# VH-VL binders against Probable septum site-determining protein MinC (minC): the designs that were tried, part 8

Target 1, 220 residues: Probable septum site-determining protein MinC (minC), of Prochlorococcus marinus subsp. pastoris (q7v2x8)
Amino acid sequence: MKLILRGIANEFIKSFSFKNFEIDQNFFDKLITKEAPAAANLITENEKINSYELAKLKLILEKHFIKLSNIYSNNRETVLSGKSLKINSTFLKIKDLENQLPLDPSYLKKDILHKGTVRSGDRISSNGDLFIIGDVNPGAIISANNNVYVWGKLFGIAFAGKNGNKNASVASLYLNPLQLRICEIVAIGPKEKPKGQHPEIAILEDNKIIIKPYFLNQNL
Short names: E, the ipSAE of ESMFold2; O, the ipSAE of OpenDDE; V2, 0.75 times the mean of E and O plus 0.25 times the DockQ between their complexes.

## First folded at step 4 (VH-VL; framework fv_cosibelimab)

Design c3a (at its last look DockQ between E and O 0.01; V2 from the best seeds 0.00; counts 0 for: pae E 13.7 > 2, placed apart)
Fold by OpenDDE, look of step 4:
Structure c3a (fold): chain C 220 residues (1-220), chain A 122 residues (1-122), chain B 112 residues (1-112)
Amino acid sequence: as target 1 above (220 residues)
Amino acid sequence: EVQLVQSGAEVKKPGSSVKVSCKASGGTFSSYAISWVRQAPGQGLEWMGVIIPIFGIADYAQKFQGRVTITADESTSTAYMELSSLRSEDTAVYYCAREGYYDILTGYFDYWGQGTLVTVSS
Amino acid sequence: NFMLTQPHSVSESPGKTVTISCTRSSGSIASNYVQWYQQRPGSAPTTVIYEDNQRPSGVPDRFSGSIDSSSNSASLTISGLKTEDEADYYCQSYDSSNLDYVFGGGTKLTVL
């Protein structure tokens, strides 16, 4: 299931993916963003959600000043549940559910897996996530609409969030890039970095690129 | 078994209005969408509009917008289609049809009325 | 908006197999379910196929529906053709984006 948060102008803000429909406070606290979402669309594939569950979701969202605007599902019972709560609910074939996702290329992932060293002069770009098994040498440029993962040493230039995804990140086992770019924000890496460090991730926070130790988020 | 029984044939003058009824029996009514489809003599089927009685929500084909009104009476399990400003071209058999799934618009019909001939002549 | 195009008529001998096509003019035929309705002379339509390939109760298994994305068309296939199968057949689909119901032009099936 996916929950797509949108602003007052129906602009995409962020999305959440979850395997099981679980309504807990921890999950919904994540809905509180600086962007102040106003609406949410629920997209479900092959999942039955009853009226009680949807009612709870609707209520929680409303407490956060978010309207559950639309439900898209290939499950008829889910659609009926939505209808019973006066939520705009649409039955769609599985293949059409993707059309309800944001049109942002950063959301519509076209992931690339590259195996091998990215050498100077090489350029690799992904319309989704970019995962590299190998080193990215100085002079190499790698980019992705979403996240960049380097399972090796990153010495070149990395650009994540090409389409404005502010949640985009650059992660590496050894992060020492010449330059990092996340969306419109650019940072220059340190000239000298000790060897043998732990994996790091670069993210956008307060409109600045920050680097921190890489820890997998359990909430994804 | 579900049955849809429509009102009898009508003869109307141009410019007048006609209201056709469709009474459902043998099943639930309120949650199932009822569509109206017409067929001119020797021609194909043409969708006119749909209503979900329980919600009182109706939608119409663009061609008939402003000229057709579809309503439903849950107490009598009857749907109505009113067509105004009748023209000779409106001469057709009008059918009511129930959708196969309740409370959603899925776009297929499982039961049909017997049809109502509406003749528009001067 | 889209149109559904059917052949005007098809004919075949009893016992043979006939296929009636229904081509969508725009958008994918697979985006929305296709239904097929049979209409015998002087009678109301009856549903013979719904949701692309499902048969209502009482419809013989001689009737089958299929979708071909490559040709952007749906097909109604009637095997073991019988004289009682002589009728007009209509395909129909639905655009959930605009709540539009669309019928094909109909195909007259003659059993020779």
Scores: ipSAE 0.016, ipTM 0.524, lowest interface PAE 6.4, mean pLDDT 87
Fold by ESMFold2, look of step 4:
Structure c3a (fold): chain C 220 residues (1-220), chain A 122 residues (1-122), chain B 112 residues (1-112)
Amino acid sequence: as target 1 above (220 residues)
Amino acid sequence: EVQLVQSGAEVKKPGSSVKVSCKASGGTFSSYAISWVRQAPGQGLEWMGVIIPIFGIADYAQKFQGRVTITADESTSTAYMELSSLRSEDTAVYYCAREGYYDILTGYFDYWGQGTLVTVSS
Amino acid sequence: NFMLTQPHSVSESPGKTVTISCTRSSGSIASNYVQWYQQRPGSAPTTVIYEDNQRPSGVPDRFSGSIDSSSNSASLTISGLKTEDEADYYCQSYDSSNLDYVFGGGTKLTVL
């Protein structure tokens, strides 16, 4: 099972694994951090955990000023035990338990490659870089914690640096978006097509989105 | 002057694999996509896949999904194409070709390797 | 995605002019640039036209490319034919929406 500790602003602090509710001095030592954790999420896989075991964990965390906020498990009895203690508890299948790891920023960022057109109403989000091989149509939304690259025409909305990375960028072979976002800064796109069909990159400079040519070497 | 130099001809048995190299010289390697295109005897050109070294991403034509792997080594300016589970119909000349990525509507191949003949026979 | 259709062969006498067509099956020929490659027997292809009508350095100006949106086709025109122009010619277009490098079937040019 895995415990994910978060601060008062829901920022990730640390995560660690433990077995069979081995709550000993080693477990207590892992609760000690400089960042002062305030909340915890429990993720369990194939574990039947009764309400007494969860109550014990909840009490220990509360004595360290940590709220056990969420339980995610593929075991219905564990979920019911959590609910009986008034803890937000969610049943998830094994493959969906992995999706709770976006609450754990110590995870290595996972880049995403998408082949094909991103259509109106669709969204794609990456916890690292996002690379699209294809077009991004109007009404589509693509986002990444780091950079967004579109090897095609970008007409929709692109959001780079979603996690606050101000050094993030949006690059495309045809940069004509409805909207660009980098971190919290938003720029609306022009209604007119770009004159040239050259790679461009959007970056933050002085809290403003600037678009410039994107090339390392132009051999003619 | 940009040049693409490929590895030499190979003779393979059905069911084996082949890995063809394509070394680029006289230009910047990482800023240009490298595609692989094959040509069976007496047939036309058939695109197999591409690697985009600046993005670290490869993609493949549907026909070759699961059998082809395209990689690049930026330190040696070399792209590789590996085709597995070879069949007699995979007998072809395999070309690498460089593409400029900065014009979406002009994705053309400006330089071609000399070709590598791969013969698949018993 | 789309296909590019070329005549299987064309022939013409030295000094004359030949035109090779390339017809797009779906979507507009004008939506994506068309390239033309020349391939002599036993040799790699070389680019003779890119971006519909542009010549790389070293390609003679007797090679030209054009687009006809009404017939949904591209054309390669070679004037002042020489024996060394005898080759296979392929049109090609890039479909960014599917990352699809589409080649025509090729046209064998015979100079006789």
Scores: ipSAE 0.000, ipTM 0.425, lowest interface PAE 13.7, mean pLDDT 81
ESMFold2 (binder alone), look of step 4: mean pLDDT 93; pTM 0.947

Design c3b (at its last look DockQ between E and O 0.03; V2 from the best seeds 0.00; counts 0 for: pae E 4.1 > 2, placed apart)
Fold by OpenDDE, look of step 4:
Structure c3b (fold): chain C 220 residues (1-220), chain A 122 residues (1-122), chain B 112 residues (1-112)
Amino acid sequence: as target 1 above (220 residues)
Amino acid sequence: EVQLVQSGAEVKKPGSSVKVSCKASGGTFSSYIISWVRQAPGQGLEWMGVIIPIFGTADYAQKFQGRVTITADESTSTAYMELSSLRSEDTAVYYCAREGYYDILTGYFDYWGQGTLVTVSS
Amino acid sequence: NFMLTQPHSVSESPGKTVTISCTRSSGSIASNYVQWYQQRPGSAPTTVIYEDNQRPSGVPDRFSGSIDSSSNSASLTISGLKTEDEADYYCQSYDSSNLDYVFGGGTKLTVL
């Protein structure tokens, strides 16, 4: 289950993951932040939650001045339980949550860590971020809904932003791909590139793929 | 405008089964949530069950568990309610009603079919 | 598990105000939303109030809903009573214990 905290203006503040409703006080204390969350959305997948459990959660949140505003679930009983408590509750397929709801991307992402060389003919795809520890040889195809990271040499084809995330990127210690794709934009790399091994990142700017040196974000 | 049009009146023998249809128009059927409610002559309303066509899932009131089957055909925008082992007490007008839209469960019914009279008599 | 109890009938003259009560047998009436349906003779029900006090489009503001926790009841109030208001009225709520929708027994409103 995921609890998405939002501010007074419905801005995203942070999210919490939890397995059950046996949550200790420490968990809820973490809800008290400088950002002062005012609302929470509950997202649950393949879980039956009864009205009593939801009522308990609602009450605890209210004690922290947080309104349980929405419930999203693919379980009918959970949705009905929410509705029975006069909570806005929506029955949705998980696949629709990705496209229809302003969810924290971390909830739906399925990150993959691959260790080893991705050889010609191999295909690796992630529904989140894709991180490769190794080389991606020519003829290999790697893709991700979000970012692609290659901790090695990228010579194959890389596709980031499969779900239309325009902030998606492709980064590598040595970026020399046969082809790059970010969302719907495609770029072909030069056939010859300097031998220097400097990390680079490909991003979208003005609806074009640009490549620049990869520096740590100073704003992080 | 959303409309629910039900099949015609039925006369059935005790022990037989009846299947009532409810065709929806004026919107996206796959986004509907359809409930069935019946009303015996001179009596009140009684909820029987619900189906969410897009999910293909149906749930039933405990009273009708094992005897009622609710289905939906998205291609024809039609929901069905089949009641088996009919008895005289099942004589009633059966209504289909929209319970929600766009996968939002509202807990109430905003559109109703015209009703289908099912008479069970020997 | 609970029941909703309504008066069997109420009557009033045109132009007057009438109130129909719906009492919950157990649990708080405020725990779940209450809806009201109007059913004219020979017709299907139509929603006149949902979520305690909300009116669907097309329903005149003469219709209003309220919740009274002290009496554990919901009420449908019809002001400026008209002949066309003559119908059966049903309250409805949701039982969280068994996931069933619960209807009241209905109230026949006669306009004198």
Scores: ipSAE 0.464, ipTM 0.778, lowest interface PAE 1.1, mean pLDDT 89
Fold by ESMFold2, look of step 4:
Structure c3b (fold): chain C 220 residues (1-220), chain A 122 residues (1-122), chain B 112 residues (1-112)
Amino acid sequence: as target 1 above (220 residues)
Amino acid sequence: EVQLVQSGAEVKKPGSSVKVSCKASGGTFSSYIISWVRQAPGQGLEWMGVIIPIFGTADYAQKFQGRVTITADESTSTAYMELSSLRSEDTAVYYCAREGYYDILTGYFDYWGQGTLVTVSS
Amino acid sequence: NFMLTQPHSVSESPGKTVTISCTRSSGSIASNYVQWYQQRPGSAPTTVIYEDNQRPSGVPDRFSGSIDSSSNSASLTISGLKTEDEADYYCQSYDSSNLDYVFGGGTKLTVL
């Protein structure tokens, strides 16, 4: 069985069983507070769950500031149990249950690989490294907890180390951004245009953003 | 602090019924999980059934289905157990107990009432 | 459905250690948590162990619980026995298959 938690920075999918549920409760205590409550959808397959067990699950989740909002199950008795408790409960075939899963975050999604141009008005944010294969146009904003890599031309705004990583960097084949941020340090983009022969990297050095040659291969 | 206070001892005739009360204090009664457990003289503990007042659902041990009715009154924070068609072997101490919900499959009774002696005699 | 079997009685001297067994008749003892209750004569039961091996607040650490999958049993161990430990002890587990709270038959502990 899986709980899909919402109302936190990222969606979480937690696999669990009714035995040893205390481990999952400790996880909830680290992320969820009275001031920052969450909602949950329960996804089951063929598990037969009576109304008493569902009621107890609901009460336990409420103790941790989690509202059990929806039940999706391939077991009709589990659906009937949920309806008897006035919980929105839907019977689904197993293949349709997978359509209720947004992503599997059994670990936090870290790195993002994006293929294509990031156009004006678009925003892409990564919890790890961000890799762009394409251009980042003026008016686009890209960000990452760690490094930003642009295999193309960077014209927009790039923000590396957004959660405090001072070792983060921004690199591109043509580094001409409108604005660079690394951690809390902000710099206006370079005044001079790149020469166009080599990639450049922006890093923090002595609490300043410094741009230097990153890499040049003979086949470029 | 959670407390469960039960009604006093009763003497009943065979074929009659008895209704034992269990008044709760020290928490949110509607979210309690209340079970009834009995103990015949010199015998062990025997689970009879459970109610969760906020959901209004009661479930019974197979042995007692048809003879036991468990209810709750949220306005008085009181659970009730009624046992009908009394027989001499129903002579027992009847306890109410609250279940803690640390885990779904625990069945941990963290608070017990003081017990109510019901004597069935001809 | 399953049964929980306990010895009917056990005796031991003050200061010694006693172990009370609780054997499950069918299915694994590890499938559901085991609780242990103490009942002194004329009193309601009180919890001494929950969730196999956890002690409620106020229960001395000389009370311990364990699970043995090979014998399909749970055990309550009381070390440093005191005369106030003289009581009946019941194991208990939830039966999810039948919606039942199964109690063992009880063990009378005598501290001589």
Scores: ipSAE 0.258, ipTM 0.644, lowest interface PAE 4.1, mean pLDDT 84
ESMFold2 (binder alone), look of step 4: mean pLDDT 91; pTM 0.925

## First folded at step 6 (VH-VL; framework fv_cosibelimab)

Design d1 (from c14 with heavy chain Y102S, light chain E51R; at its last look DockQ between E and O 0.03; V2 from the best seeds 0.00; counts 0 for: pae O 12.0 > 2, placed apart)
Fold by OpenDDE, look of step 6:
Structure d1 (fold): chain C 220 residues (1-220), chain A 121 residues (1-121), chain B 112 residues (1-112)
Amino acid sequence: as target 1 above (220 residues)
Amino acid sequence: EVQLVQSGAEVKKPGSSVKVSCKASGGTFSSYIISWVRQAPGQGLEWMGVIIPIFGTADYAQKFQGRVTITADESTSTAYMELSSLRSEDTAVYYCAREGDSGSYYYFDYWGQGTLVTVSS
Amino acid sequence: NFMLTQPHSVSESPGKTVTISCTRSSGSIASNYVQWYQQRPGSAPTTVIYRDNQRPSGVPDRFSGSIDSSSNSASLTISGLKTEDEADYYCQSYDSSNLDYVFGGGTKLTVL
């Protein structure tokens, strides 16, 4: 189960198990503004959710001022459950669920500064630069149209240059990602890193991702 | 040992601007996250903003947006806080502080000695 | 957003144990780490507790931090109180709603 939460300024994807669904108040607080309730889209892959369970989820979200707006699933019963609750529900094939996250760019700031740990299953995307003050854990995915900056440890997946900007980069105080993507080029990060932390930057050079120390403006 | 050394006390007129410096030593400045916190006389601590020096990216408390500018010079390992349109209420000791290196940067582990800024006519 | 509320002052005799509370007005106190800073007169703050209950190097084990979800509060406990412990103490946390650091109002500890 994946919830795409959209606030006025931020858009987040968080993955939950339905059985272990727990509201992370800290996460939700980032999305809730006094101006408008947040909206959520539910994406399920190979997960059956009955009407009762879905109603409970809807209620929980509403208590936190989050409107469950859409359901996307490859499970027909889940879609039917959603429809029964008058939630816009769409049946999609697995490939379509994976490739077509219903992200609304209107909810994304051009540049995003995120403070805190990006946990496994979480996704953060920016239409500009993405700045993260904190760690990006394994299983987390971060992306940006331009540059990604992780002022912490990057252990997850980072995608820079979503719109084809070949000058996009990924920088971190501790760059040890599972995967790096810049534009269409994908690389696997180093598996073993020394205990010492130093800033590194990943850039495209000759259509390859290279990683080098990030020191001063000389490397920009 | 990490040290943050701030510039000296300032006396300013209302409506003017002040720029306080914070020089870091004892570590790698490029890895620092620097925040500014002020304390009015006899009052508590108030967070103003933060900068990531290597990128020059700053974020500010809503209260100070449009009036405060935080910058950094990597070549000199120095962070700056400029506050404009000064008011008497801005009279305070201003501190620079480094955010802790724990992955989740929610605390300050090193502090500057503070800079007294007095705003008076 | 939320506020952190501390008692204005506390006092205790040397050798005794004192506890300073920090209550969060909204949201769970456990949602974000709580830090404690000590500030002596005329000096900059110093960290005595970070991440709820961790002590920086050089801070004696007389200082401890705890979180109580039932009361939505954090506590700084100082055992074996010494005269040198006389200072202002501030709790601090992070407000996810506005991305700001939040400080308590501070507590003046007097050693009798």
Scores: ipSAE 0.000, ipTM 0.501, lowest interface PAE 12.0, mean pLDDT 84
Fold by ESMFold2, look of step 6:
Structure d1 (fold): chain C 220 residues (1-220), chain A 121 residues (1-121), chain B 112 residues (1-112)
Amino acid sequence: as target 1 above (220 residues)
Amino acid sequence: EVQLVQSGAEVKKPGSSVKVSCKASGGTFSSYIISWVRQAPGQGLEWMGVIIPIFGTADYAQKFQGRVTITADESTSTAYMELSSLRSEDTAVYYCAREGDSGSYYYFDYWGQGTLVTVSS
Amino acid sequence: NFMLTQPHSVSESPGKTVTISCTRSSGSIASNYVQWYQQRPGSAPTTVIYRDNQRPSGVPDRFSGSIDSSSNSASLTISGLKTEDEADYYCQSYDSSNLDYVFGGGTKLTVL
């Protein structure tokens, strides 16, 4: 079966099993916070899932600030189990279950290139570098294991070096974030809007986040 | 450290009911998964049912469906098991137990001390 | 609806190794994780193995667990036996089909 996270610009697929109830909860810790909660859809094929098993899943997801919003299954007992927990649950044949999967699961890529505005309430997370061609609005959260590059205006929250890379950086054409984070170091964004139209880069120096002008062809 | 402390031993007549308590400490009770397991004298362990206190809905082993009621009170961090229509074969030690790793693997990591319930005329 | 069958008793001398079996009656033993609990007389059970072969913190490394798909069984092995290991031992596995935490019948380990 598959658990698809929603409210993130890239839909996220996570496979697991109820028989041994193996679910990698550390995966959720890197993605979801209390301040930026998410929703999930459960898609199952040929699996009978009782209400206790679904209640355990609901408990684990809520612990990680994820709401289980929908269940899609070709198994009647699973649909009834979901309805008993007051979760929207829909019976679908196997072919129709395939239509519930994302067409392009971009989370499979190490680096992510995103074209378009990242809207309030959205999250994008990269296992490598993250490149945004567009703006990042104040309610949005973007993150990467390595660098974050915004070819546009950065107003939201940016988190570089998520896996502990202290050499990671955040760059944008207009660097006005609510919050910057590089590795474990957090800084509040500037109180005043940037003056001028030049790119800026945030890096760690001496355990502090500093902001400098960013010029193409710099050796970082 | 997590602790589960149960109510004291009880002697009951056939046909009556018993309610055993299990008070939890040392963690976030609302996120616990609490099971009840019994053991007749000289015999093995038998699972009775489970509750997830934050959701309040219990689930029961088929053998006990209709006779057992499991509840929880978040304000006192206490789970309860009530067994009705008692018979002599219900004489047993009743344990509460918490699931380990937040319920990830269907095993118990902490057990109460047990409550002996004796059903005799 | 499966059962877990254990030998009624096992005896062995201090310092030796004992193996306690747990055979599943229907379906594969490998389909669900197997746990092992130790219960000393007059005490509540304690976990010595979960997830087939994992030891909780504080459990000595002389306790080990294994799965044998060909005999459809799990085994608890205790090496370097000590008199304090004298106890009842129960295997356990989850049954999704019938919503049950299935326990084996228990094995009395005597250390002579």
Scores: ipSAE 0.545, ipTM 0.828, lowest interface PAE 2.2, mean pLDDT 85
ESMFold2 (binder alone), look of step 6: mean pLDDT 92; pTM 0.939

